# VHH binders against DNA primase DnaG (dnaG): the designs that were tried, part 25

Target 1, 371 residues: DNA primase DnaG (dnaG), of Nanoarchaeum equitans (q74mb1)
Amino acid sequence: MAKFAPVQYKYIIKAEFEIDGIVDREDIIGAIFGQTEGLLGMELDLRELQKQGKLGRIEVEYKRVGNKTIGTITIPTSLKAVETSLIAAAIETVDRVGPAKARFRVKEIVDVRSSKREYIRNRAKELFVQLLSKTAPDIEELRRELEEAYYSKQLIEYGEEKLPAGPLVEKSDEIILVEGRADVVNLVKHGILNVLGMNGINIPKSVVELSKRKKVTLFIDGDRGGELVLRNLLAAGADIDYVAVAPPGREVEELTNKEILKALKSKIPLEQYIKNLRISINNDENKEKYKELLSKVFDTKKAIVFDEQFNIIDEKPLEEIDKLPSAYGIAIDKILDNETYAKIKGKYQLILALDSNVNAQERVITLKDIQ
Key: E = the ipSAE of ESMFold2; O = the ipSAE of ESMFold2 at other seeds; V2 = 0.75 times the mean of E and O plus 0.25 times the DockQ between their complexes.

## First folded at step 11 (VHH; framework vhh_lunsekimig_d3)

Design G6 (from D1 with S28T L34M; at its last look DockQ between E and O 0.60; V2 from the best seeds 0.65)
Fold by ESMFold2, look of step 11:
Structure G6 (fold): chain B 371 residues (1-371), chain A 122 residues (1-122)
Amino acid sequence: as target 1 above (371 residues)
Amino acid sequence: EVQLVESGGGVVQPGGSLRLSCAASGFTFSSYYMYWYRQAAGIERELIASITRSGETYYVDSVKGRFTISRDNSENTMYLQMNSLRAEDTGLYYCAAKSYTYGKNPQLYEYWGQGTLVTVSS
């Protein structure tokens, strides 16, 4: 068992170092803080974690052998396994103490609360593999990847599409349907085991078939992408009973335990969710302005750009649509297709069209939406 | 302008003593690790002694017990007391100062003196 720390600590990082020179003790500690600063973001800043009591005092033991300083460091932490592993990895990047070159190597991470020697060894190996990856996404992506690797052991594969799922999908009469693997991992991490993911927005036939046998709650992101997933599911013939929505602007994969439970407890029947969507469009205070602008372009073969007050800025024939300036919105006398969208993508926040064959990222309002 | 100026070199008989000084200017002396190097004819420059910011010392085996490195941060000066000098101690003695800065633009700062000649001859 590791050296006993107060019961408030969960893990102890133990690392070795070799320094090519004689250095002061405070410079060893200073190098650890100085060379890890900014690597893991402000939430995992070692100085702040120590001030908050989440990272213990760094203990350093060393001896001098010729012109070398060789020793060990011990760092207690109350952080979870994934954050502890990230900090341990960051310490291995320290390559200089004062003016001298240095090498740091993490020997082990010890579980203080329980003797889980095998668990710590497995996590240390997984951390090492992740550090050898050639891709280094930003810190939030790294945290997500580490958590995915850790919790993926609990996932099963469902159907011939090998969809990511929690272990209780087949046994439960009710399932929670989410967009992708990262969402499944997050829900399983928080104890939701009757969850099934789709690999992206395309609707697997196994999902449609399962939806006809079980009660389904669709748990979607709090943005327009989640609404598109629902539309595609309904078009494919899936039998969706309830909808749960992440807080506005939040993704299911990033929610906390409390946010997940709140969203699932606040789920609403599909019929009511659809009514709420229709009421939201009908209560838009600018609905009459949309109708007026669409009427002005109707059967003219023109496009009109307008500002936030719905004043017309410019108009041109549809053939010259690429020559119109960027603005708040555009109204066009045609069905929005891929060819036309390619010419206007990113130039406007609002697109008014007769109909749409395109899943545009901008808000699109059509004649049937206004009726 | 950063300067390291060695002094105290000269000609001495075997068994004699010399005291070298390295006067520093143009940087914060107390923030630097300080070093003495020696270069004899036909060999590469070698580290012979070092002293940390707090005064911890290192000596190569060939000078241990005969040479003493020290520093005076209030005078921005490092010293090398050389006793029981031998013919093989003959060479050009260099002062060096090194510091490493972390942050947005990490950089090793390394400064060298011009050297002071020590000749041990009968």
Scores: ipSAE 0.687, ipTM 0.913, lowest interface PAE 1.3, mean pLDDT 84
Fold by ESMFold2 at other seeds, fold request of step 12:
Structure G6 (fold): chain B 371 residues (1-371), chain A 122 residues (1-122)
Amino acid sequence: as target 1 above (371 residues)
Amino acid sequence: EVQLVESGGGVVQPGGSLRLSCAASGFTFSSYYMYWYRQAAGIERELIASITRSGETYYVDSVKGRFTISRDNSENTMYLQMNSLRAEDTGLYYCAAKSYTYGKNPQLYEYWGQGTLVTVSS
C-alpha cells in the first residue's frame, strides 16, 4: 500500500523537527503514527491511510548536534486538500520521540498539480491552533468549515436579494431549489451547479418569479422543517414541479455524493408528494386517538398533556402552558406559533395543534393532517 | 519488580580504568533507551553517555574518547568502560532506562538504579 510513485500523489507535507536527545530513525516514524492515533478519527488514521495507498512512506532526514536530533520529514499524500491539511496540523502535536521531548512544525504543503497550497496551509494552521486552545468541536465540523471556505468561491449571487447560487442557475432550464447557503455549497462541491438557495423561511420574490419560468425541483431536508419550507413556497405562489427529499432525519447540507444523486434521481411530482403526506397520516394506527385528543381540546382554550397510551396526565389553560409537565405528547387549542413553541420546546415527542407556523424538531400533527 | 543494579565502582588512581555494569530486570530491556548519569557531591546529576535501542551512542564532551557505553540485550546488561580516569570523574554513577508508550494515555517510563561510587584519588 505504501508507494514510491510521487506522480500519483497530490500533496507533499514537509515538516521540521527538533528532538532533545539522540533517537533511532524508526522511533521518529513511530511517534508520528503513535501520537496521531485517534486524533482525527478512523477515516484519517495514518496507518490505515498508508495501507490504502493514500499516504506514502514517511521519509526522514536528520543530523545530530550535541544531544539533539534535528531534521525534516516528508509525507506524500493522495488525499484532498482538506484531509491533507488536517494531517499536517496533527503532526504538529507530536511532542515526544521515544523518551525524548520533540517539537514538530509544518514548513509547507507542496501542491504538485496546483498553486493553491499556501491558502490551505495557512487556514489549516489557524483552525488547528483554535482547536487546541479551546474545547474542540467535532472534527467533522472542522472539515465542513474548511470545505465551505474553499467551495464558496464557486458561487454566484442571484437576484436583488443576492441569493447564493451555483454558476449554471441562469443557463439551465431546470433548477434545484434548496433552503440555504450551506446546501448550495454542498451541492456545488458534488458537481451540481444549477442550484439556488433561499433565505430560509423568508421566501424571496426572485425565487417565486424564477419558479414560474423554469422547471423547479425542491430539495428538502427529511424532517418537518422541509415540509414547512414547501408550505411557505406554495403560499407565496411558487410553481414547484418536483420534490426531492433527503433521507429521514438528514439535512441536505450533510449528504454524501451518492445520497444526493439518489435523492435527485428519486424525485417525484409535487402532487404525488402531497398525496403521500396525506396517506401517511391517514394510515397511522393512532389516527383516531389524535382525533379524539384534538376534539377534547378544541374550543376549550386549554392544552392537554398525555402519555404513550394517550391517557391524559394534566390539562391547563393555554395561558399556563409552560406549567404543564413533560410527557409523551401535548395537544393545544391553537395554531402552533413561535411564541407557543418556545414555551414547550423539548418537553414532548408529539405535538397536536389546530395548525402550525413552526419548524418544530418534534413531530407535529395538525387538524388539516387528520381532516 | 523493576530493578537496575549498578556494579563495578571503587577506588582507582588517576589514569586507571574501571568497568561499570548495570543489570536490568522486570522490563523488556531491548525496548529501552539506556543512560549513564554522574553526580559529584553537591552537584546535580548530569548525563554522560547514552545508547539507543539500536546501539547508537552519545557522549558528553568531557568523557568522549575515554568512556565507551555498550549494551548486551541477551544478558539484559549495559556497560560503561571508563579509561584514563581523572579526579573530575569522581562521583556516584547512575544507570537509567527510559521508554515512551504511545496511545490514548501516553506515558513516559523512567527507571533509575541506586548508583555505584567511583573515586579517583592519588
Scores: ipSAE 0.676, ipTM 0.906, lowest interface PAE 1.3, mean pLDDT 84
ESMFold2 (binder alone), look of step 11: mean pLDDT 85; pTM 0.834
ESMFold2 at other seeds, look of step 11: ipSAE 0.674; ipTM 0.909
ESMFold2, fold request of step 12: ipSAE 0.637, 0.662, 0.673; ipTM 0.901, 0.908, 0.908
ESMFold2 (binder alone), fold request of step 12: mean pLDDT 85, 85, 85; pTM 0.833, 0.833, 0.834
ESMFold2 at other seeds, fold request of step 12: ipSAE 0.662, 0.646; ipTM 0.908, 0.900
ESMFold2, look of step 12: ipSAE 0.683; ipTM 0.911
ESMFold2 (binder alone), look of step 12: mean pLDDT 85; pTM 0.835
ESMFold2 at other seeds, look of step 12: ipSAE 0.646; ipTM 0.902
ESMFold2, look of step 13: ipSAE 0.674; ipTM 0.908
ESMFold2 (binder alone), look of step 13: mean pLDDT 85; pTM 0.836
ESMFold2 at other seeds, look of step 13: ipSAE 0.663; ipTM 0.904
ESMFold2, look of step 14: ipSAE 0.676; ipTM 0.908
ESMFold2 (binder alone), look of step 14: mean pLDDT 85; pTM 0.837
ESMFold2 at other seeds, look of step 14: ipSAE 0.657; ipTM 0.903
ESMFold2, look of step 15: ipSAE 0.681; ipTM 0.909
ESMFold2 (binder alone), look of step 15: mean pLDDT 85; pTM 0.832
ESMFold2 at other seeds, look of step 15: ipSAE 0.639; ipTM 0.901

## First folded at step 12 (VHH; framework vhh_lunsekimig_d3)

Design P1 (from G6 with T101L Y102S K104F; at its last look DockQ between E and O 0.64; V2 from the best seeds 0.00; counts 0 for: pae E 2.9 > 2, SAP .688 > .668)
Fold by ESMFold2, look of step 12:
Parts: C-alpha cells; sequence; structure tokens
Structure P1 (fold): chain B 371 residues (1-371), chain A 122 residues (1-122)
C-alpha cells in the first residue's frame, strides 16, 4: 500500500467520565456517537465527520474503582475551533453508558496550531450550557454566536468613542468603514484587518477625522439603509472615497469570504455611486405617486399619512401632526426640521417633505429629489 | 418468551463449593450485562457479582476471591462458581440481565430469574 502523510489535526478534545457500573469500552464509544446524534445537525454528525477524516479515532482509557468505571477520552479533530467546541459541549450531555448512569466533563481542548487554548476551553463551557437550553433549529445561530465571541477578541478599540476596529486600522493607508461591531467581527474573521465600525446612527468624530487623512471605502448592507449611512457621513463632513455594497438583501455581518472580496473588488467611486442613486430616483416607478402626494399637501398647512398602496389614511393640520397614526408614509407641507421630526420619528418608513434640514433615519424625498 | 432459569443450588457444609447456572432464552444473550444477586432472609437483594458483555467482572468484597462469575454466549448461560462457602452465603440467588438500554427504561430491558436456594449449614 502507498504511504501517505497523516491528516493534520488542529485540536484534541480531552474529557473525563465517571460511570456507575462496569461497562465495555465499545459501549462507551457507542454512547458518545448515539447520544450526540442529531444534536448538532448532519454537518457535525460524529460518524459522518469520522468518515470524512475530520474526526480522529476516539481513544478511551479507564480504570475500575469498585462498581464504577472512571476514565478519559481523547478525540482529535481537524475542524475549526467553533465546531470543535460544539462537539466537546455535546459530549458533556452523554448521561448513560450501557445500563449505567454516566457523567462526562470536558477537561480541555488542546490547540495544536495556536496558543488560544484557554479562551476556547472557557468559551466552550459557557456555550455548552447555552446548547442545553436550545433545540436543534438553532444550531446555525449558535455557530454564528460562537464565531462572534471568538473573533471579537481580535478587535481593538479606536478613538475616544472606543469604536470596534481591526488591528491594522491605524497602520493602513486605507480603511474599510462598516456600520457596526458585528460587521467588523465578520470582516476580521475573513482576514480583513483594516476595518473600522461605527456606533450605529451617530457619526463618531473619530471617523470624520480619520476619513480626512486615509482612503476610505464605505461597506454597507444591500438594503436601503446604506443611503442613510452615507448621507449622515457626508453631512458630518466625512471624506468617503469609495462605496462597496453587499448583495441585495444581505448584511455585511453575514457575508462569506467570496461575497466580501467580490463586493470590495466591485467598489465604485463615491461620485459614481451618487450619480447612480440620482438616476435610480428618476426611474423610480413610484415617482409620480410622490409628486401627487406632495402636490396634494402643498400650501395646505397639513400632513397626510398613506399606506403602501399610496392611499390616504388620514390628514391633520401640521399643528396636530403628532396625532396622526403610524403608517407606511407621511407627506408634510413643511421643511422637515428637528422639531417636526421629533414628533414623527419612527412612525413611518417614508417621509415626503418640501425640503429637509434633518438627517432622518427614514427615507426622505423632497421637491428637489423629484424634479 | 423471555426466561432466566437458575440451577445448581443446594445444601453444602461450610468450606464447600457449588456451581450455579443461569440459562437464558428469548433474548440476545450476548447483548446483555449479566448479574448475580443474593437475598438472605429478611434482607433486600444485593448485587454480589456482575459480568459485562465482553467478560469483564466485578465482585463485592464479601465474595471476592471465593466466587467466580463467567458466561458462555454460545450456550446462553452464565455461571457462578462458589468456593469456600460460609454460613453468611446462605440465601436465594437470582440472575439478572440488563441491556445497555435498561438505564433508559428498566421495566422493558431488565429480566430476572426466580432464584435458586443455597444453604450453607453450620
Amino acid sequence: as target 1 above (371 residues)
Amino acid sequence: EVQLVESGGGVVQPGGSLRLSCAASGFTFSSYYMYWYRQAAGIERELIASITRSGETYYVDSVKGRFTISRDNSENTMYLQMNSLRAEDTGLYYCAAKSYLSGFNPQLYEYWGQGTLVTVSS
């Protein structure tokens, strides 16, 4: 037979057990496979992983102490830290071997490739408790949570606002600017280390200052929220050079490596992105509806709320704008200012106004936008 | 039908020997852990020896070195060789069979014999 190099294992799971009876080695191994079946889904099924060579042979050592069997198991894996930790946690749920009650406890996960052993051991213990409280449909969510916890330790704090950042944000001449912490974690996970996050809807002063001395690519989600983020950055005086957009309906925090690289490679200059937005507004199939609603409210000193079909639901004088119900949208015979926005914030998805002095979180369309 | 039938009991003098047998039928003998229990008058049954499916054994201290448990999976039979018998060994000896599933639901996966009497006369 041909000689092959051994597979390269990344982690070794070491667990202890105590069994209230004498049992055969084969039944210890059988209990581990049998009682973890279905807990972690088919992708992390221990028999399948062993068939694929991703899980090594389970080694069992034990001794008898009276009518008890006490020992250890050792399981090599080539899986990533997160998957290894899930498997280790699942092993602790094994509570029977043959006819006897059993208790399993993971002693340690040895990191063959890194020095992060103690973090993984502590985190696996925390998430084992969490796994016991959840049902099978949540395994993909749990995997994402474990990955976020692990990679969040790679982040630094940037500026007085203590913004989440990758470790190379200060050294790099170029940065990738994202909306929040989860986005930073996902990019760092995929090897993008010159990334800086923001604190949601407020534009940090440190971001504005950094943008004036570094080349900035704004990387935004594939929904309409990206326009709001860019608008707020520009109003704050930030100097944005490029825009990258996640695929439609996707968030930056959930992208795969391929999707991240494709989006960043397809970045466009800010000026072109703004031009494309103006062309899109001019081609908006609802543009005439916006004009009609603004025309109906113009010079009336009233506000009109409307549904997704652009049917008018209610109208009131501007003085009573806070009495209007929540709806899909509102049209007002006024320049949108801070006082008026405070009364309608969060009640509507679309605001039609004569003009705007406010960076609203909702989409705002003005007379200038539809001319 | 599942049955465990003990045999080999009797009256013996202190220091004597007996060999008990437990013949099994109606289940897959080689898949079960096998046990000998003893019940003296007025006392609850106590485990005295056990043997795993692969033949590994356990004995309580009071019989260790004097009793030997064994099994023959081809004959569906478990044995207890009892040497150097003492008056305290007098009692009704039961065999039991427990599958690896008996910890989940013992009423479905545990079987018991009717017992064989051993009397060690002083």
Scores: ipSAE 0.383, ipTM 0.815, lowest interface PAE 2.9, mean pLDDT 82
Fold by ESMFold2 at other seeds, look of step 12:
Structure P1 (fold): chain B 371 residues (1-371), chain A 122 residues (1-122)
Amino acid sequence: as target 1 above (371 residues)
Amino acid sequence: EVQLVESGGGVVQPGGSLRLSCAASGFTFSSYYMYWYRQAAGIERELIASITRSGETYYVDSVKGRFTISRDNSENTMYLQMNSLRAEDTGLYYCAAKSYLSGFNPQLYEYWGQGTLVTVSS
């Protein structure tokens, strides 16, 4: 910024030129003064204005391209915008430099004060970020807490369950559905105002009702937890139209503006998302082993436990299921219900069952899932 | 009366050198852009080198690196040193002077010499 005209100048005229010959720099400047003389009257004569200090020194930058001289000029002025514009237009009438034909075209007129304010704004942002990056985590935590408090006040309550929502949820024909309050706050922070939260895995009746009269995009975390939320919504009778997924390993509540917009632009119809899940399961290296274990237990009224290599460790009738040891996984000849899950909860990482009507913490693969 | 008088032309073998001079009188030499033009038989006169009032130079690609234009304002004379001459350099060499005002009225501010013949042959 030290390269800009002094504060007393208000504008800088920038013009380009092309000259059909090699010429001296002083003849470029001389042509500008000479060919504009008398054009705008004595009050705006460029030579007189420079003598008065109202026109700064004309700077010329050029290069040779064959027998041509091509370049730019800059002219600082303390005149007001109208007079500066008239001078800029007069410069475009210059058609000769020395013995050569020339063409001048004004590229821009720069407001000196506005350019300095823009520089200060941008540089201040850079210095502020640099300061924050060197500050202890306490300050970053405080900043996040202040932002969260501010955007939380922008939320409204929706339905009798008083669900966290953005202010446009009732007026919009389309709704972004997210799992919890933190997700709603993050989306509102980034300008997504037609968002509704569900306060966890429970499926509020207001959400089911709303889904039947509006288009709904379910926006879920990039891990497998989001698939459970979708399953529960469908079981409750919600009408989900699209699914958007956060980047792998990312949660909706932590996404940047760019990540949110990208995920929402990349939303896919529910049917396609379900098809992709089946393709992903089919691509699981162990899919055939799941199928084999389920087939082995089918219609036997037994449960079998297996290790990480899918070797059967133990087998017992379903009525003795709580006598089976902890292991990598269990396959059961039963629909996984609350009673059965209570007996096996926490003992296995993987549960293979004929079907499931519970929200288990562990990964559950059913006969339907491996079709 | 304005005059431009070329000299130094002649017959030279390929690879040889010549030095042309253009003596000027009747005008303020230092206020003029100076030029060398070449005219081969049956073709249009072409610019080959120029020199500005301050001494900046231009050369057409076919002579760049072989020819050197210069001026001596105290002697009102422009020169063209021609080295590594080729058969295609054969022609009539003209000097020209153009004022920084010649774009307005070339008849008042543009002057030409009569030419000096350069022949490059074995």
Scores: ipSAE 0.491, ipTM 0.853, lowest interface PAE 2.2, mean pLDDT 83
ESMFold2 (binder alone), look of step 12: mean pLDDT 84; pTM 0.825

Design P2 (from G6 with Y58D T101L Y102T K104F L108E; at its last look DockQ between E and O 0.49; V2 from the best seeds 0.00; counts 0 for: pae E 2.8 > 2)
Fold by ESMFold2, look of step 12:
Structure P2 (fold): chain B 371 residues (1-371), chain A 122 residues (1-122)
Amino acid sequence: as target 1 above (371 residues)
Amino acid sequence: EVQLVESGGGVVQPGGSLRLSCAASGFTFSSYYMYWYRQAAGIERELIASITRSGETDYVDSVKGRFTISRDNSENTMYLQMNSLRAEDTGLYYCAAKSYLTGFNPQEYEYWGQGTLVTVSS
């Protein structure tokens, strides 16, 4: 936002001057070089330092006020603090410019590396003044911001991905897995300290590894988006034991203490949650198409693959199921088990089966689902 | 030998004009700030106009808008154009030169002319 000096400079000396008369700019600069010559030895001679590139160009701004010349100088340096301070002090000894008496005074030495910190400090003061000059913002918004800052400090970083976590995530035999940082903060705020968040991106390897050695409860928002999160976790190989769901239309990050405890107490095994998702299929517009395909395959010991219009593309005995082409969907005359799923995983978007003992990443519809 | 020689003084009626010259020799003219002073009878010298080495100018309030200081470094000469002259402008006008080197050194190097008389009479 602010214009910064080049990275090579460390400090900027800012000085003011008052001169009893009119003078040329060149003579102001000449007085600085001439009257400091020899004061600090050859190693800190200003002309030599400028030749070496350790001093930047001296900038001079001035105006005439009555019969005086009043102005400022700016000198960038790449020198260390001690040397910069010595040069600044030497500039204050300049007592003449041309034939006129002069007085120089160093106002400040600016640390170039702290300019970003100073911008933040000044901007914060401006925003605070604006807040006081308006009708007060909603106190609840301010409360939330302060609580976020406080509880964020209590979080730890977990794994190589530096995931947000409560302080007891390593010591607990069970963990609560949530989607993001805001969820972790809310749970920690309410005393749930064995919580681990994901950054809302690809499933972290550290989450998958942790899930294989600890019991995991996935705590998801009360909308249908939770199904996608669970599916992505399972596809990545995570071992999820239970699912807890926020009340309808509510997000985990906004829940009260009572709502959090009730949802966690009402957690259900993963298998039951998956079964419940399949049951909701009964209202599907294509239900009759599913029945037709399952009826065609029932008691035939075959599998049938079909396109998005539910036209049959190919058909083979169950023993040859791995020989069927990839397609929109497949219907099989058996209970979907781990052996069969291993042969068809990733080849279809929809699986029709008599029943299922598998947590498949694809949509699965069974006879019980369509009755 | 350093010399500053003023010329162009004389007698003039109120509202009239005079042009003073200060011819310099014996030093590097372009290294000096140049000045006009005046001295009325029984009064101490007063700085009235200044000109820097590069030609920037300044004036005392009583002569602003009426007097113009200038310099010609190629001819080693400074001028004062005086217009709208008043009786209180009567006096001895001095040319002065002061070195830019005084800024590097506590010693001042300054030179003065002998003066040229300006009389404004009704």
Scores: ipSAE 0.433, ipTM 0.825, lowest interface PAE 2.8, mean pLDDT 82
Fold by ESMFold2 at other seeds, look of step 12:
Structure P2 (fold): chain B 371 residues (1-371), chain A 122 residues (1-122)
Amino acid sequence: as target 1 above (371 residues)
Amino acid sequence: EVQLVESGGGVVQPGGSLRLSCAASGFTFSSYYMYWYRQAAGIERELIASITRSGETDYVDSVKGRFTISRDNSENTMYLQMNSLRAEDTGLYYCAAKSYLTGFNPQEYEYWGQGTLVTVSS
């Protein structure tokens, strides 16, 4: 039996080079280290990575062809695909070896542990374009964008609506339901594979049907848009068992691993969530003022704009709603739809309406919420 | 102070031999690629021989088999053994040193000697 585990490399970078002159092997290796120093930040510094055992010894094979030195380099890494691709792209920036002009090109990145070379080639090609095209790259931002693109390709399509889903949505007895594709990508990125997204517009029939046979946790954004999604799901007949809510002001698609796990661990039964929602509305010290304003605008075909003390500042017919000034809030005598919202978006912090068909970024209180 | 001093030039008959030396001082000799260039009257300077830090060599076709470049890192000296000299070899021979760090340390210098004259004549 072996007493020592070999260093387990995940990838091998293979690059070609052409050098205009004769050079020593040592100087080829030195140019790679020297000309990439500081380029990818301290976390991806090649000398430090080699010291840590994350980068293997650079192997160089070359021959003299006329007045040129032509050859290949092989660099084993234990890094993930994204970091390996960044290092590979950085090697292509090497333009001299000793005093001679040089050209480096990555030929391929080989997956040591698997036989899926085609996936690596596709990802590496995409990463080349991104790295070479940025004028002032933030390496962490680039890493995040590459990871998002990678995990986006891990999704499957669910149902006839071709909904974005994680690969375990059918096999799991429990699913996590999210609003859209970006949310699915983020959860899959963080290892949550029993996730199903919606179209972000209407409630798909496949979601309603699935909810009746599986335990469903609805994972919603921390604003009023998430509440609207829940209401639409219930109106469509979906059977939601639990609700998990992103931190206030945060969207599911932007959450970190820690935030996702905390929100899912803190999920509550739907019945309790609805109870808490009703208590929150009833505990709002301004509830009666909302009722007064909505009652005043009801059946008038007008909109009323008010300040933070709930004093009326201005009022106009609904067809002139865009002519009302910006203020703390607005009350309207209609169902808030996309057309009306487009005319008032960003002008108010609070919207009082008869009902709402819109995922507004502002707080929306409807007549039914106050009953 | 950096110096490259060529010596060994002179007047020689066709078919004769000369040995040029380039003595280096003021820099770390073993960190430099070394070169011989020559310049004939009315012609721009041309590279004729190269030697890496470890001793690998290359030559322009016109001198292959006749000239041998070498270096002695312990003596900080490069040599050019010139055999079977021809009239076309007449010219001013320059020693040059180029740092292995040129691409990623822009303060490193390319250094040149003043040249030593070689005349191949009857």
Scores: ipSAE 0.424, ipTM 0.822, lowest interface PAE 2.8, mean pLDDT 83
ESMFold2 (binder alone), look of step 12: mean pLDDT 81; pTM 0.802

